# VH-VL binders against Protein mesh: the designs that were tried, part 26

Target 1, 209 residues: Protein mesh, of Bombyx mori (Silk moth) (h9jiq1r811to1019)
Amino acid sequence: GVAGIFGDPHIVTFDDLQYTFNGKGEYVLVRVDHSQLKLDVQGRFEQVPRNIHGAVNATHLTSVVAASNNSQTIEVRLRPQHAQWRYRLDVFANGKRVYFDRTALRVQYFPGVTVYQPMYVLNQSEIVVMFSSGAGLEVVENRGFMTARVYLPWTFMNQTRGLFGNWSLDVNDDFTRPDGTLASVDLNNFQSAHRDFAQHWQLTDREQR
Key: E = the ipSAE of ESMFold2; O = the ipSAE of OpenDDE; V2 = 0.75 times the mean of E and O plus 0.25 times the DockQ between their complexes.

## First folded at step 13 (VH-VL; framework fv_tafolecimab)

Design k4 (from j7 with heavy chain Y103W; at its last look DockQ between E and O 0.16; V2 from the best seeds 0.00; counts 0 for: pae E 8.5 > 2, placed apart)
Fold by OpenDDE, look of step 13:
Structure k4 (fold): chain C 209 residues (1-209), chain A 122 residues (1-122), chain B 106 residues (1-106)
Amino acid sequence: as target 1 above (209 residues)
Amino acid sequence: QLQLQESGPGLVKPSETLSLTCTVSGGSISSGDYYWSWIRQPPGKGLEWIGEIYYSGETYYNPSLKSRVTISVDTSKNQFSLKLSSVTAADTAVYYCARDSTWDSYYYFDYWGQGTLVTVSS
Amino acid sequence: EIVLTQSPATLSLSPGERATLSCRASQSVDSYLAWYQQKPGQAPRLLIYGASNRATGIPARFSGSGSGTDFTLTISSLEPEDFAVYYCQQYDNWPTFGGGTKVEIK
């Protein structure tokens, strides 16, 4: 299954439910709760920078962190506009910056996870993270915006929670809160999605990686 | 021992194209471990990075010169070249080729050519 | 463009004295800052990379410090061969150099 966050931002759950998210801060995109395997993918959303017209009342994805109990923590971060020269994205493995702009470093192996830059990219505008579990994360920078996709094998079905919902082939349970309760969300009201559902997946200072 | 050597005309007329070649010896451009840069220094002034190239042909240019600069690489000759079009007196400088290296995830120019003076004059 | 401002423009000192050179960036460059020494008629020579790492073959009297926007090159005790022009260079964006500091004999 595939879930993703795009644009301003727009979320597509594993069950192909679409809704708009405008929260600021750090949120759980997907959390896998398996007896033997845990996967946690978090996203950071920041205020869109001011433009020539002034302040922009919107947020955008600026960082994605993926961690498993069997792997190193991988963070992919959008570089500031002034620093986007050779690199569009920064990559951190267990907090250490790593680069993929040389042939020998295009694919790098870390405990429990492989990170690589596709062959057709040299400016780190696209980073792929592959976990030993088969879970995958794809991060892409395009025109200053970051998008993220999470790929999961079918074995993860009914084991996911977070903004990307419960992958169950039933969209009616996608807005499951951390406590297991089901939120009633008005899909035509982005405030409802945030107030009734998304804010409950916001990470506290203690939970932030 | 790695060595870089610039070569090309030392005199170019205004509006013409400045052409230089950097010959690398003691190491291979096609190793994929380094980028290769051109840097210039007008007489009595500071340094200005022009651009760089990877062995694959990927280039990055100084935005102030991008419209006039072309850097190319010839792995078979272990050389990379600079072309700067529409030159003016402001382009008079000592031109250096240099190797871009990485250590501990930091970048720097660790090897330089001796530099070659290019004068733009009628 | 990230502008690097070096100060002072000229530093007049005697052999044996301590030299302190400043480099200020117009915006944060993290630790992507290098220092070079240039003598007349020669190419620049790398001294420091990553703000504080001494390059191979560089004497211990040379040291670099700083992060973000403020950086310092220190020569603990000047040798006769140290009188030259020193440049800082950032690599967070496309490379840019400071205007240089000339260390001359008093």
Scores: ipSAE 0.630, ipTM 0.856, lowest interface PAE 1.2, mean pLDDT 93
Fold by ESMFold2, look of step 13:
Structure k4 (fold): chain C 209 residues (1-209), chain A 122 residues (1-122), chain B 106 residues (1-106)
Amino acid sequence: as target 1 above (209 residues)
Amino acid sequence: QLQLQESGPGLVKPSETLSLTCTVSGGSISSGDYYWSWIRQPPGKGLEWIGEIYYSGETYYNPSLKSRVTISVDTSKNQFSLKLSSVTAADTAVYYCARDSTWDSYYYFDYWGQGTLVTVSS
Amino acid sequence: EIVLTQSPATLSLSPGERATLSCRASQSVDSYLAWYQQKPGQAPRLLIYGASNRATGIPARFSGSGSGTDFTLTISSLEPEDFAVYYCQQYDNWPTFGGGTKVEIK
């Protein structure tokens, strides 16, 4: 299964439910917490930079952090717009910055996780993260915007929680809060997705440290 | 207390290679999300960014100078260096090393060396 | 290359007066502009980043404004220590600096 964040930001769950939310901060995208299978993928959303018309009332994905089972934690971070003339994305393995090239450093191995840059990529604009658990993360930069996709094998079905839904094969229960209650979300109202559902998956300062 | 200090010859003959070293103290080149830059200022003139290096060796150069510039790093000595080949009188300047801050998605030079004058003269 | 043009080249004022320094970019740099102060024999010092954010320890009399191509540094009331050269720097692309504005005592 595949779920992802695209655009401004547009979310597609593992059950193909599509919605938009406009929250700021760090959120659980997908979490699996079972005795033999763990996954934690978190996204950071920031205010879109000001332009000549002033403040923009939208957020965008700027960082994705992921770990599975006993793997190292991988962060893929959108580089500041003013520095994207160099590399487009930064990659951290347990907080240590790592760089990729087109030769010996194109594929790098860390405990529990492999990270690589696709062969056709010249500027670290795409990063693929492959966990030994079978979970995968693809992060792509295009013209200053970050998109992310999480790929899960069927072993994760019915075990996911978070903004990407529960992978129940039923879109009607994808707005499930951390406490198990079902949110009623108006898909035509960006505030409803945040107010009634997404904010409950937001991480606190304590959870970020 | 982070400090940067430039060192190298103050006189270089035309057509030769200018070589400078920046020694970083009070902090480690390898310990953070910083780029390390060389910037020059001809006497009485403005500033020109030459290029930068990350501790793992990745470099970016001012396109107008890139054919003549090499920047390198030696993390074991906590130093980074500049080589500028085929110098002319136009390369006479005060040379600064500086740290590029990446705080809050902004890039600016928050720590600077004292600067060293390099004169290109016959 | 993004060219930054600073004006005036020299600004002769007395302590207590208001200084207004201009920086114009050859293409939009959004708000990715910094201002530096440089005194004789010293390296530049960061004053403003992101067009309008005061760096830590910089007095409130310094303020920055603008976006796109036109930027302004204002010193609301000049102090004796403010007589120096001021440079703008863009970081929307590889860094370039303006030619400087010298603020000198009348």
Scores: ipSAE 0.012, ipTM 0.467, lowest interface PAE 8.5, mean pLDDT 85
ESMFold2 (binder alone), look of step 13: mean pLDDT 92; pTM 0.943

Design k5 (from j7 with heavy chain S105N; at its last look DockQ between E and O 0.80; V2 from the best seeds 0.00; counts 0 for: pae E 2.6 > 2)
Fold by OpenDDE, look of step 13:
Structure k5 (fold): chain C 209 residues (1-209), chain A 122 residues (1-122), chain B 106 residues (1-106)
Amino acid sequence: as target 1 above (209 residues)
Amino acid sequence: QLQLQESGPGLVKPSETLSLTCTVSGGSISSGDYYWSWIRQPPGKGLEWIGEIYYSGETYYNPSLKSRVTISVDTSKNQFSLKLSSVTAADTAVYYCARDSTYDNYYYFDYWGQGTLVTVSS
Amino acid sequence: EIVLTQSPATLSLSPGERATLSCRASQSVDSYLAWYQQKPGQAPRLLIYGASNRATGIPARFSGSGSGTDFTLTISSLEPEDFAVYYCQQYDNWPTFGGGTKVEIK
């Protein structure tokens, strides 16, 4: 299954439910609670920079962190526009910056996870993270915006929570809160999605990686 | 022992195109471990990075010169070249080719050519 | 463009003295800063990379420090061959160089 976050931002759950998210801060995109494997993917959302027209009342994805109990922590961060040269995205493995702009560094192996830049990219505008579990993370920068997709094997079905919902082939349980309760969300009201559901997946200072 | 050597005309007329070639010996441009840069220094002044190229042909240019600069690579000859169009007196400088290397995720220019003076004059 | 400002423009010292050169960036460049030495009629020579790492073959009297926006090159005891122009260079964005510091004999 695949879930993703796009644009301003637009979220597509594993069950193909679509809704708009406008929260600022750090949030759990997907948390996998498997008996033998845990996976946590978090996203950071920041205010869209001011443009020539002034302030923009929107947020955008600026960082994605993926961690498993059996792997190093991988962070992919959007570089500030003023710092974009060879690299659109920064990549960190256990907090250490790593680069993929050379042939020998195109694919790098870390404990429990492989990170690589696709062959058709040289400016780190696309990074792929592959966990030994088969879970995958794809991060793409395009025109200053970051998108993220999470790929999960079918074995993770009914074991996911977070903004990407419970992968169960039932969209009715996608808005499951951390406490297991089901939020009633009005899909036509983005404020409802945030107030009733998404804010409950916001990470506190203690929980932030 | 890696060596870089610049070659080309030392005199260019205004509005013409400056053309230089850097010949690399003692190492291969096609190794994929390095980028290859052009850097210039006007007489008595500081250094200015012009641009760089990867063995695959991927290029990055200084934004201030991008519209006038073309860097190319010939892996078969182990050379890379610089073309700077519409030159003026302001383009008079010693031009260096250099290897852009990396270690421990830091970048630097570790090997340089001896430099070649290009004078723009009528 | 990231502007690197070096100070002082000229440093007059005697052999054996300590030289302290400053490089300030217009914005943070993390540790992506290198130092070069250039003698008349020669190409620059790499001294320090990553703000504080000596390049191969560089004497121990050369040291670099700093991060973010403020960097320092120190020559603990000047040798006659150390009198030259020194440049800092950043790689956080496309490469830019400082204006240079000339270390001359007093």
Scores: ipSAE 0.706, ipTM 0.875, lowest interface PAE 1.0, mean pLDDT 94
Fold by ESMFold2, look of step 13:
Structure k5 (fold): chain C 209 residues (1-209), chain A 122 residues (1-122), chain B 106 residues (1-106)
Amino acid sequence: as target 1 above (209 residues)
Amino acid sequence: QLQLQESGPGLVKPSETLSLTCTVSGGSISSGDYYWSWIRQPPGKGLEWIGEIYYSGETYYNPSLKSRVTISVDTSKNQFSLKLSSVTAADTAVYYCARDSTYDNYYYFDYWGQGTLVTVSS
Amino acid sequence: EIVLTQSPATLSLSPGERATLSCRASQSVDSYLAWYQQKPGQAPRLLIYGASNRATGIPARFSGSGSGTDFTLTISSLEPEDFAVYYCQQYDNWPTFGGGTKVEIK
């Protein structure tokens, strides 16, 4: 299965439910916490910078952090547009910056996880993270925007929680809150997606601290 | 032992193109483990990074010079080259080629050519 | 662009004295900073990488410290061959160099 986050932010769940939210802060994209299978993927969303037409009232994905089982934690962070020279994305393994911009560095192995830059990419605009659990994360930068996709083998089916849904093969239960209750979301109102569902998956914001 | 050697004309007329070649010996540009840079130093002044090239041909340039700079590589000759167009007296400098190397995710220039003075005379 | 400001521009000292050279960055460069020595008519020579790691073959009297925006090169006891110009260089973004500190005999 595959789920992803794009654009403004636009989310596609593991059950192919699509919705938009414009929340700021850090959110659980997908979490699995079972005795023999762990996964935690979190995303950070920030206000879109001003453009030539003035202030922009939207958010975008700027960082993804992931770990599975006892792997090292991998963060992929969008570099500011003015700092995108040789690499478009920063990558951290357990908080230490790592680079993939040379032959010897193109594929790197960390406890529980392999991280690489695809052969056809020369500017670190795409990073692939492959956990020994079978979970995968793909992060792509294009024109200053970050997109992310999470790929899971069938062993994760019916075990996921978060903004990417529960992978039940039924879109009607993808809006499940952390406490297990089902949100009623008006898909024609992206404020409903945030108010009734997404905010409950937020890890920290100013209103809650 | 790795050595870098700059070559090219030492005198260039204003508005023309400065052209230099760096020849690498005792190591290989095509190994893919290094970036290869041009750095200049006007007489009596500090150092300015001009740009770099990877063996695949991918280049990155100092934004202040980007419109006038082309760096190229010939892996079969183990050489990389600099062209700087529309030169003025301000481009008079010692030009160095250098290897951009890494250890434990830290980058630095560990090998430099001897440098070649290029004078732009009106 | 990350601007590196070195101070002092000139440091006048005698052999055996301790030299302390400063490099300040216009924004954080974490520990991605190197130090080079340059003698007249020669190319720069790498001394320190990663703010504090001596390059191969560099004597122990050279040490580097700092992180973020404020960095120091220290020469614990100046030898005659240490009178030269010293440059810092950051690599958190495309490389930029400081303006240099000339260490000269008093």
Scores: ipSAE 0.521, ipTM 0.791, lowest interface PAE 2.6, mean pLDDT 88
ESMFold2 (binder alone), look of step 13: mean pLDDT 92; pTM 0.942

Design k6 (from j7 with heavy chain Y107W Y111L; at its last look DockQ between E and O 0.71; V2 from the best seeds 0.00; counts 0 for: pae E 3.1 > 2)
Fold by ESMFold2, look of step 13:
Structure k6 (fold): chain C 209 residues (1-209), chain A 122 residues (1-122), chain B 106 residues (1-106)
Amino acid sequence: as target 1 above (209 residues)
Amino acid sequence: QLQLQESGPGLVKPSETLSLTCTVSGGSISSGDYYWSWIRQPPGKGLEWIGEIYYSGETYYNPSLKSRVTISVDTSKNQFSLKLSSVTAADTAVYYCARDSTYDSYWYFDLWGQGTLVTVSS
Amino acid sequence: EIVLTQSPATLSLSPGERATLSCRASQSVDSYLAWYQQKPGQAPRLLIYGASNRATGIPARFSGSGSGTDFTLTISSLEPEDFAVYYCQQYDNWPTFGGGTKVEIK
């Protein structure tokens, strides 16, 4: 299965439910918390820097942080446009910045996780994270926007929670809150997805990775 | 061992193009382990990074100089080059080529040419 | 642009004395800071990388410290060959250099 964030911001859950999410701050994208299987993927959303008119503020994904089982924690962060010189994305392994800008560094191995830049990429605009658990994260920068996809094997089915849904093969229960209650979301109202569902997955400072 | 040597004219007239070449000897420019940089120093002043090139041709430039700078590489001659257009007296400096190396995700310029003074004057 | 401010501009000291050189960045550069030594008529020489790691062949009397915005190069006991200009350089973004500190004989 696959779930992702792209566009303005547009979420596709593991059950193929599509919705618009326009919150600001840090959110749980997908989490699994079993004694045998752990996954935590969080995203940070910030306001688009241009003036936006109307009732709706635009946000975009600017960072993704992930860990699975006993892996090192990997963060991929969008560099501000004025700081995008040789590197479009920053990558951190357990908080230490790492680079993929040379032949010997293109694929790097960390405890529980492999991180690489695809061969056709020359400016760190695309980073692939492969956890030994089988979870995968793909982060792409394109024209100042970050897109992220999370790939999970079937061993994660029915065990996920967060903005990417619970992977039950039923779109009708993807809006499940942290307390297990089901949100009634009006997909024609972007504020309903945030108010009734997404805000409950928002993290405080002490909960962020 | 590995050495870098700048070459080119030491006197350039205002408004013309400054052109320098760095020759790498005792090693290969195309190893893929390094970036290759130009750095300048006006007499009695500090250092200014001009830009870098990877052996495959990717370039990165100091934003304040970007509109006037071209760096190129010729792997068959084991050389990389600098062109700086529309020069003025402010471009008078010692020009160094340098190797951008890395260890443990830190970068630094560990190998420098001896430098060549370029004077902009008629 | 990340601006590096070095202080003092000049240190006048005698052989055997301790030199302490400061470099302050206009924003955090984490530990992505290097120190170079430059003698008259010569190219710079790498001393310290990653704020605190001595480059190969650099004597133990040279040490670096700091993180974020404030960095220090220390020469514990000056030798005659240490009288030179010292530059800091960051690589958190495109490289910039400090203005230099000249260490000269009193």
Scores: ipSAE 0.403, ipTM 0.753, lowest interface PAE 3.1, mean pLDDT 87
Fold by OpenDDE, look of step 13:
Structure k6 (fold): chain C 209 residues (1-209), chain A 122 residues (1-122), chain B 106 residues (1-106)
Amino acid sequence: as target 1 above (209 residues)
Amino acid sequence: QLQLQESGPGLVKPSETLSLTCTVSGGSISSGDYYWSWIRQPPGKGLEWIGEIYYSGETYYNPSLKSRVTISVDTSKNQFSLKLSSVTAADTAVYYCARDSTYDSYWYFDLWGQGTLVTVSS
Amino acid sequence: EIVLTQSPATLSLSPGERATLSCRASQSVDSYLAWYQQKPGQAPRLLIYGASNRATGIPARFSGSGSGTDFTLTISSLEPEDFAVYYCQQYDNWPTFGGGTKVEIK
């Protein structure tokens, strides 16, 4: 299954439910807490920079952090506009910045996870993270905006929680809160999604990676 | 032992195009480990990065010179070149080619040519 | 463009003395800062990369420190061959150099 964040921003759950999210801060995109398999993917959302017309009342994805119980932590971060002379995305493995623009470093292996830049890019505008579990993360920068997709094998079905919902082939359980309760969300009101559901997946200071 | 050597005309007329070539010896441009840069230094002044190229042809330029600069690579000759169009007296400088290397996620210029003076004069 | 300001412009010292050179960035460049030495008629020579890493073959008397916007190159005890111009250079954005510090004999 696949889930993703697009635009300013729109979320597509593993069950193909679409809703708008514009919260600021750090949130759990997908969390798997199985006895044998753990996966945690988090996203950071920041205020869209001012433009020539003034302030923009929107947020955008600026960072994605992914980790498994047997892997290093991989962070993919959108570089500031002024620093995008060669690299559009920064990649961190256990907090250390790594680059993928040399041929020998296009694919790098870390404990429990492989990270690579596709052959058709050199400016780190696209980064792929593959965990040994088969879970995958794809991060893309396009026109100053960051998008993220999470790919999961079928073994993860009914085990996911977070903004990407419970992958169960039933959209009715996608808005499951951390405490297991089901939020009632009005899809015609994007504020309902944040108030009734998404804010409960916001990370506290102690939970931030 | 890897070495860089600049070559080209030392005199260019205003409004013409400055052309230089850097010949790499003792190693391959296509090693995949380096970028290859042009850097200039006006007489008695500091250094200015012009641009760089990867062996694949990917280029990056100083925004202040981008409209006038073209850098190319010829892997078969183990050379990379600089073209700077519409030159003025302000473009008079010693031009260096340099190897842009990396270690531990840091970049630096660890190998330089001896430099070649290019004077723009009518 | 990230502007690097070096100070002082000229540093007059005697052999054996300690030299302290400053480089300030207009905005943070993290640790992506290098130092070069240039003698008359020669190309620059890499001394320090990543703010504090000494390049291969560089004597131990050369050391770099700092992060963010403030960086320092230190020559613990000047040798006669150390009198030259020193440049800092950042790689957080497209490469830019400082204006240089001339270390001259007093």
Scores: ipSAE 0.372, ipTM 0.780, lowest interface PAE 1.6, mean pLDDT 93
ESMFold2 (binder alone), look of step 13: mean pLDDT 93; pTM 0.954

Design k7 (from j7 with heavy chain E58T; at its last look DockQ between E and O 0.71; V2 from the best seeds 0.00; counts 0 for: pae E 2.3 > 2)
Fold by OpenDDE, look of step 13:
Structure k7 (fold): chain C 209 residues (1-209), chain A 122 residues (1-122), chain B 106 residues (1-106)
Amino acid sequence: as target 1 above (209 residues)
Amino acid sequence: QLQLQESGPGLVKPSETLSLTCTVSGGSISSGDYYWSWIRQPPGKGLEWIGEIYYSGTTYYNPSLKSRVTISVDTSKNQFSLKLSSVTAADTAVYYCARDSTYDSYYYFDYWGQGTLVTVSS
Amino acid sequence: EIVLTQSPATLSLSPGERATLSCRASQSVDSYLAWYQQKPGQAPRLLIYGASNRATGIPARFSGSGSGTDFTLTISSLEPEDFAVYYCQQYDNWPTFGGGTKVEIK
């Protein structure tokens, strides 16, 4: 199954439910709680920079952090506009910045996780993270915007929570809160999605990676 | 032992195009481990990075010179070249070619040519 | 463009003395800073990369420190061959160099 964040921003859950999210801060995109496997993917959303017309009332994805109980922590971050002369995205493995712009560095292996830049990319505008569990993360920069997709094997079904919902083939349980309760969300009101559901997945200071 | 050597005319007229070639010996330019840069230094002044090229042809340029700069690579000759169009007296400098290397995600210029003086004068 | 400001412009010292050179960036460059030595009529020579890593073949008397915006090159005890111009260089943005510090004999 696949879930993702697109645009300013739109979320597509594992069950193919679409809703708009424009919260600011750090949020749990997907958390897997399996007896043998833990996976946590978090996203950081910041205010869209001002343009020539003034302030923009929107947020965009600027960072994705992924970690498993048996892997290093991988962070993919959108580089500042002034620093995008060669690299669009920064990649951190356990807090250390790594680059992928040389042949020998295109694919790098870390404990429990492989990170690579696709062959057709040289400016780190696309980064792929593959965990030993089979879970995957794809991060893409396009025209200054960051998108993220999470790929999960079918064995993860009914074990996911977060903004990407419970992967169960039932969209009615996608808005499950951290406490296990089901939020009632009005899909025609993005404020409802944030107030009734998404804000409950916002990370506190002590939970931030 | 890796060596870089600049070659080309030492005198260019204003508004013409400066052309230089860097010949690499003692190592292959077709290595995915390095980028290849041009850097210049006006007499008595500091250093300015012009641009760089990867063996595949991918280039990156200094924004201040991008509109006038073209860097190319010829892997068969183990060379890369610089073209700077519409030159003025401000382009008079010693031009260096250099290898851009990396270690532990840090970048640096570890090998340099001896440099070649290019004077722009009518 | 990230501007690197080196100070002092000229440093007059005697052999055996300690030299401390400063490089300040207009904005943070993390640890992506290198130091070069240049003698008259020669190309620059790499001394330090990644702010504090000594390049191959560089004597131990050369050391680099700093991160973010403030960096320092230190020559613990100047040798006669160390009198030259020193440049810092950043890679966080497209490569830019400082204006240089001339270390001359007092």
Scores: ipSAE 0.404, ipTM 0.789, lowest interface PAE 1.7, mean pLDDT 93
Fold by ESMFold2, look of step 13:
Structure k7 (fold): chain C 209 residues (1-209), chain A 122 residues (1-122), chain B 106 residues (1-106)
Amino acid sequence: as target 1 above (209 residues)
Amino acid sequence: QLQLQESGPGLVKPSETLSLTCTVSGGSISSGDYYWSWIRQPPGKGLEWIGEIYYSGTTYYNPSLKSRVTISVDTSKNQFSLKLSSVTAADTAVYYCARDSTYDSYYYFDYWGQGTLVTVSS
Amino acid sequence: EIVLTQSPATLSLSPGERATLSCRASQSVDSYLAWYQQKPGQAPRLLIYGASNRATGIPARFSGSGSGTDFTLTISSLEPEDFAVYYCQQYDNWPTFGGGTKVEIK
C-alpha cells in the first residue's frame, strides 16, 4: 500500500481517502507500534507566504523523518530556494548530513536502512529510503514543494495510525484520533480536517524525532 | 601526484570576456568523483568562489556572478575552463582552479593551482 | 549568502606563542567549516575540514573547534612558517570565505 502528501498539502491515505489540511508544526503521518514491527514517520508543515493576490495562508510539507524497527533515523528536509546550491533536499542519518551529489555516493547503507538517489539525478531532488522492515519512503522536490509517499507491504495492514489512516480497507474510519475516537470531518471545509482530526496527531517537542 | 595549472591572458579590456583554462595532470577529471571549481582573490582581499563543474558538464555558479559566468569541461584534454563576460576593474584578481573533494561527508578544496593574475585595464 | 566574519583582522605574535583565530558565521553551518593557510604569492592550503579534522600532512600544533556559528583555529606554538593569512570557509551552502586573519611577527 501507498499513502502520501501531494500538492498544497493534499493527503491520500492508505485507504485512498483524500483530504487537505492547513496545520502548522510536526505531525504523525504514520505510526506502527506492534511488538514485532515498528514504524514512525513524522512530517513538518510550515506556512507558505501569501501570493500577490492575497490568498489565504496555507501550509506545505518541509521535512519528513522516519525510522523503522531498530534502524537509523532518516530525515529529508526541503531546502529553501534561496539556500540551494547543488541540493534541493537535505538528508540526515541519525542527525548527520549525508550527500548524494556524486555517482559514487548515490546508494548509501546505514543500520537497518538504505538511502538512494536515482543515478540520473545529481541535485538531491528525489530521495528514496528503504527500511529492512519493508517500509519505504519516497521524497521529491518539485519547484520548491515537497511531495512524500510512504510505501508499506501487507505486513503493516490494519496496524497503521496517523494522518495516513489505519489501512483498514474502509475509508470511514481513517479519521481516527490518537485516543481511538472517530473525527467527523467536513471535506468541503479545508479547516475542518485540521480542527477536527489532524491537530490531535500534532507532536510536542518531547515527541519529535 | 595531482596538479592543477591555470593558463590564459593576464590582461583583459573592460567589457570583454575573461577566459581561463585549468589543466589537470596526475589525475583524471573523468575518472574521479570530484567537482572542479574556480575561485578568485582580488589583490589584498579575500577569496570568492565563482562556480564549479562536474565531469558530466553539470555546473553551479555563485549567484552574484551567475549571469556572467560559464564554466565548461573537456575531458579528452583533461581541462576545465572559465569565461567571465562583461568584465570591469572589480574583476581584477588572482584566479585559482581547485578540486572540491569529500571525505566522510565533509567538503573542502584540497588541491589548488598556483593562481594566475588577471588585470582588467581601465 | 552565509557571511563569515573573522577576528581579529591582524594578530601580532612571536614564535612560540599560542595563536587563537575566530570565525563567526551569519547563520548556523553546523560543523561544515574548513580552514586554509595562505602565504604571500601562494595558493591557499587546506588545514582543517569539518571544523576539527586536520588535513593530511598538517602538523599537530594546528587544531580546530566549534560548531554552529562560532569556530576557532588554534596554533599551539607558532613556528616561523606559520606567519601567514588564515581563512575560514563554509559549505553548508555555496562556498563562502571569511575575510582572513593575518598572523604577523610582533
Scores: ipSAE 0.534, ipTM 0.797, lowest interface PAE 2.3, mean pLDDT 88
ESMFold2 (binder alone), look of step 13: mean pLDDT 92; pTM 0.941

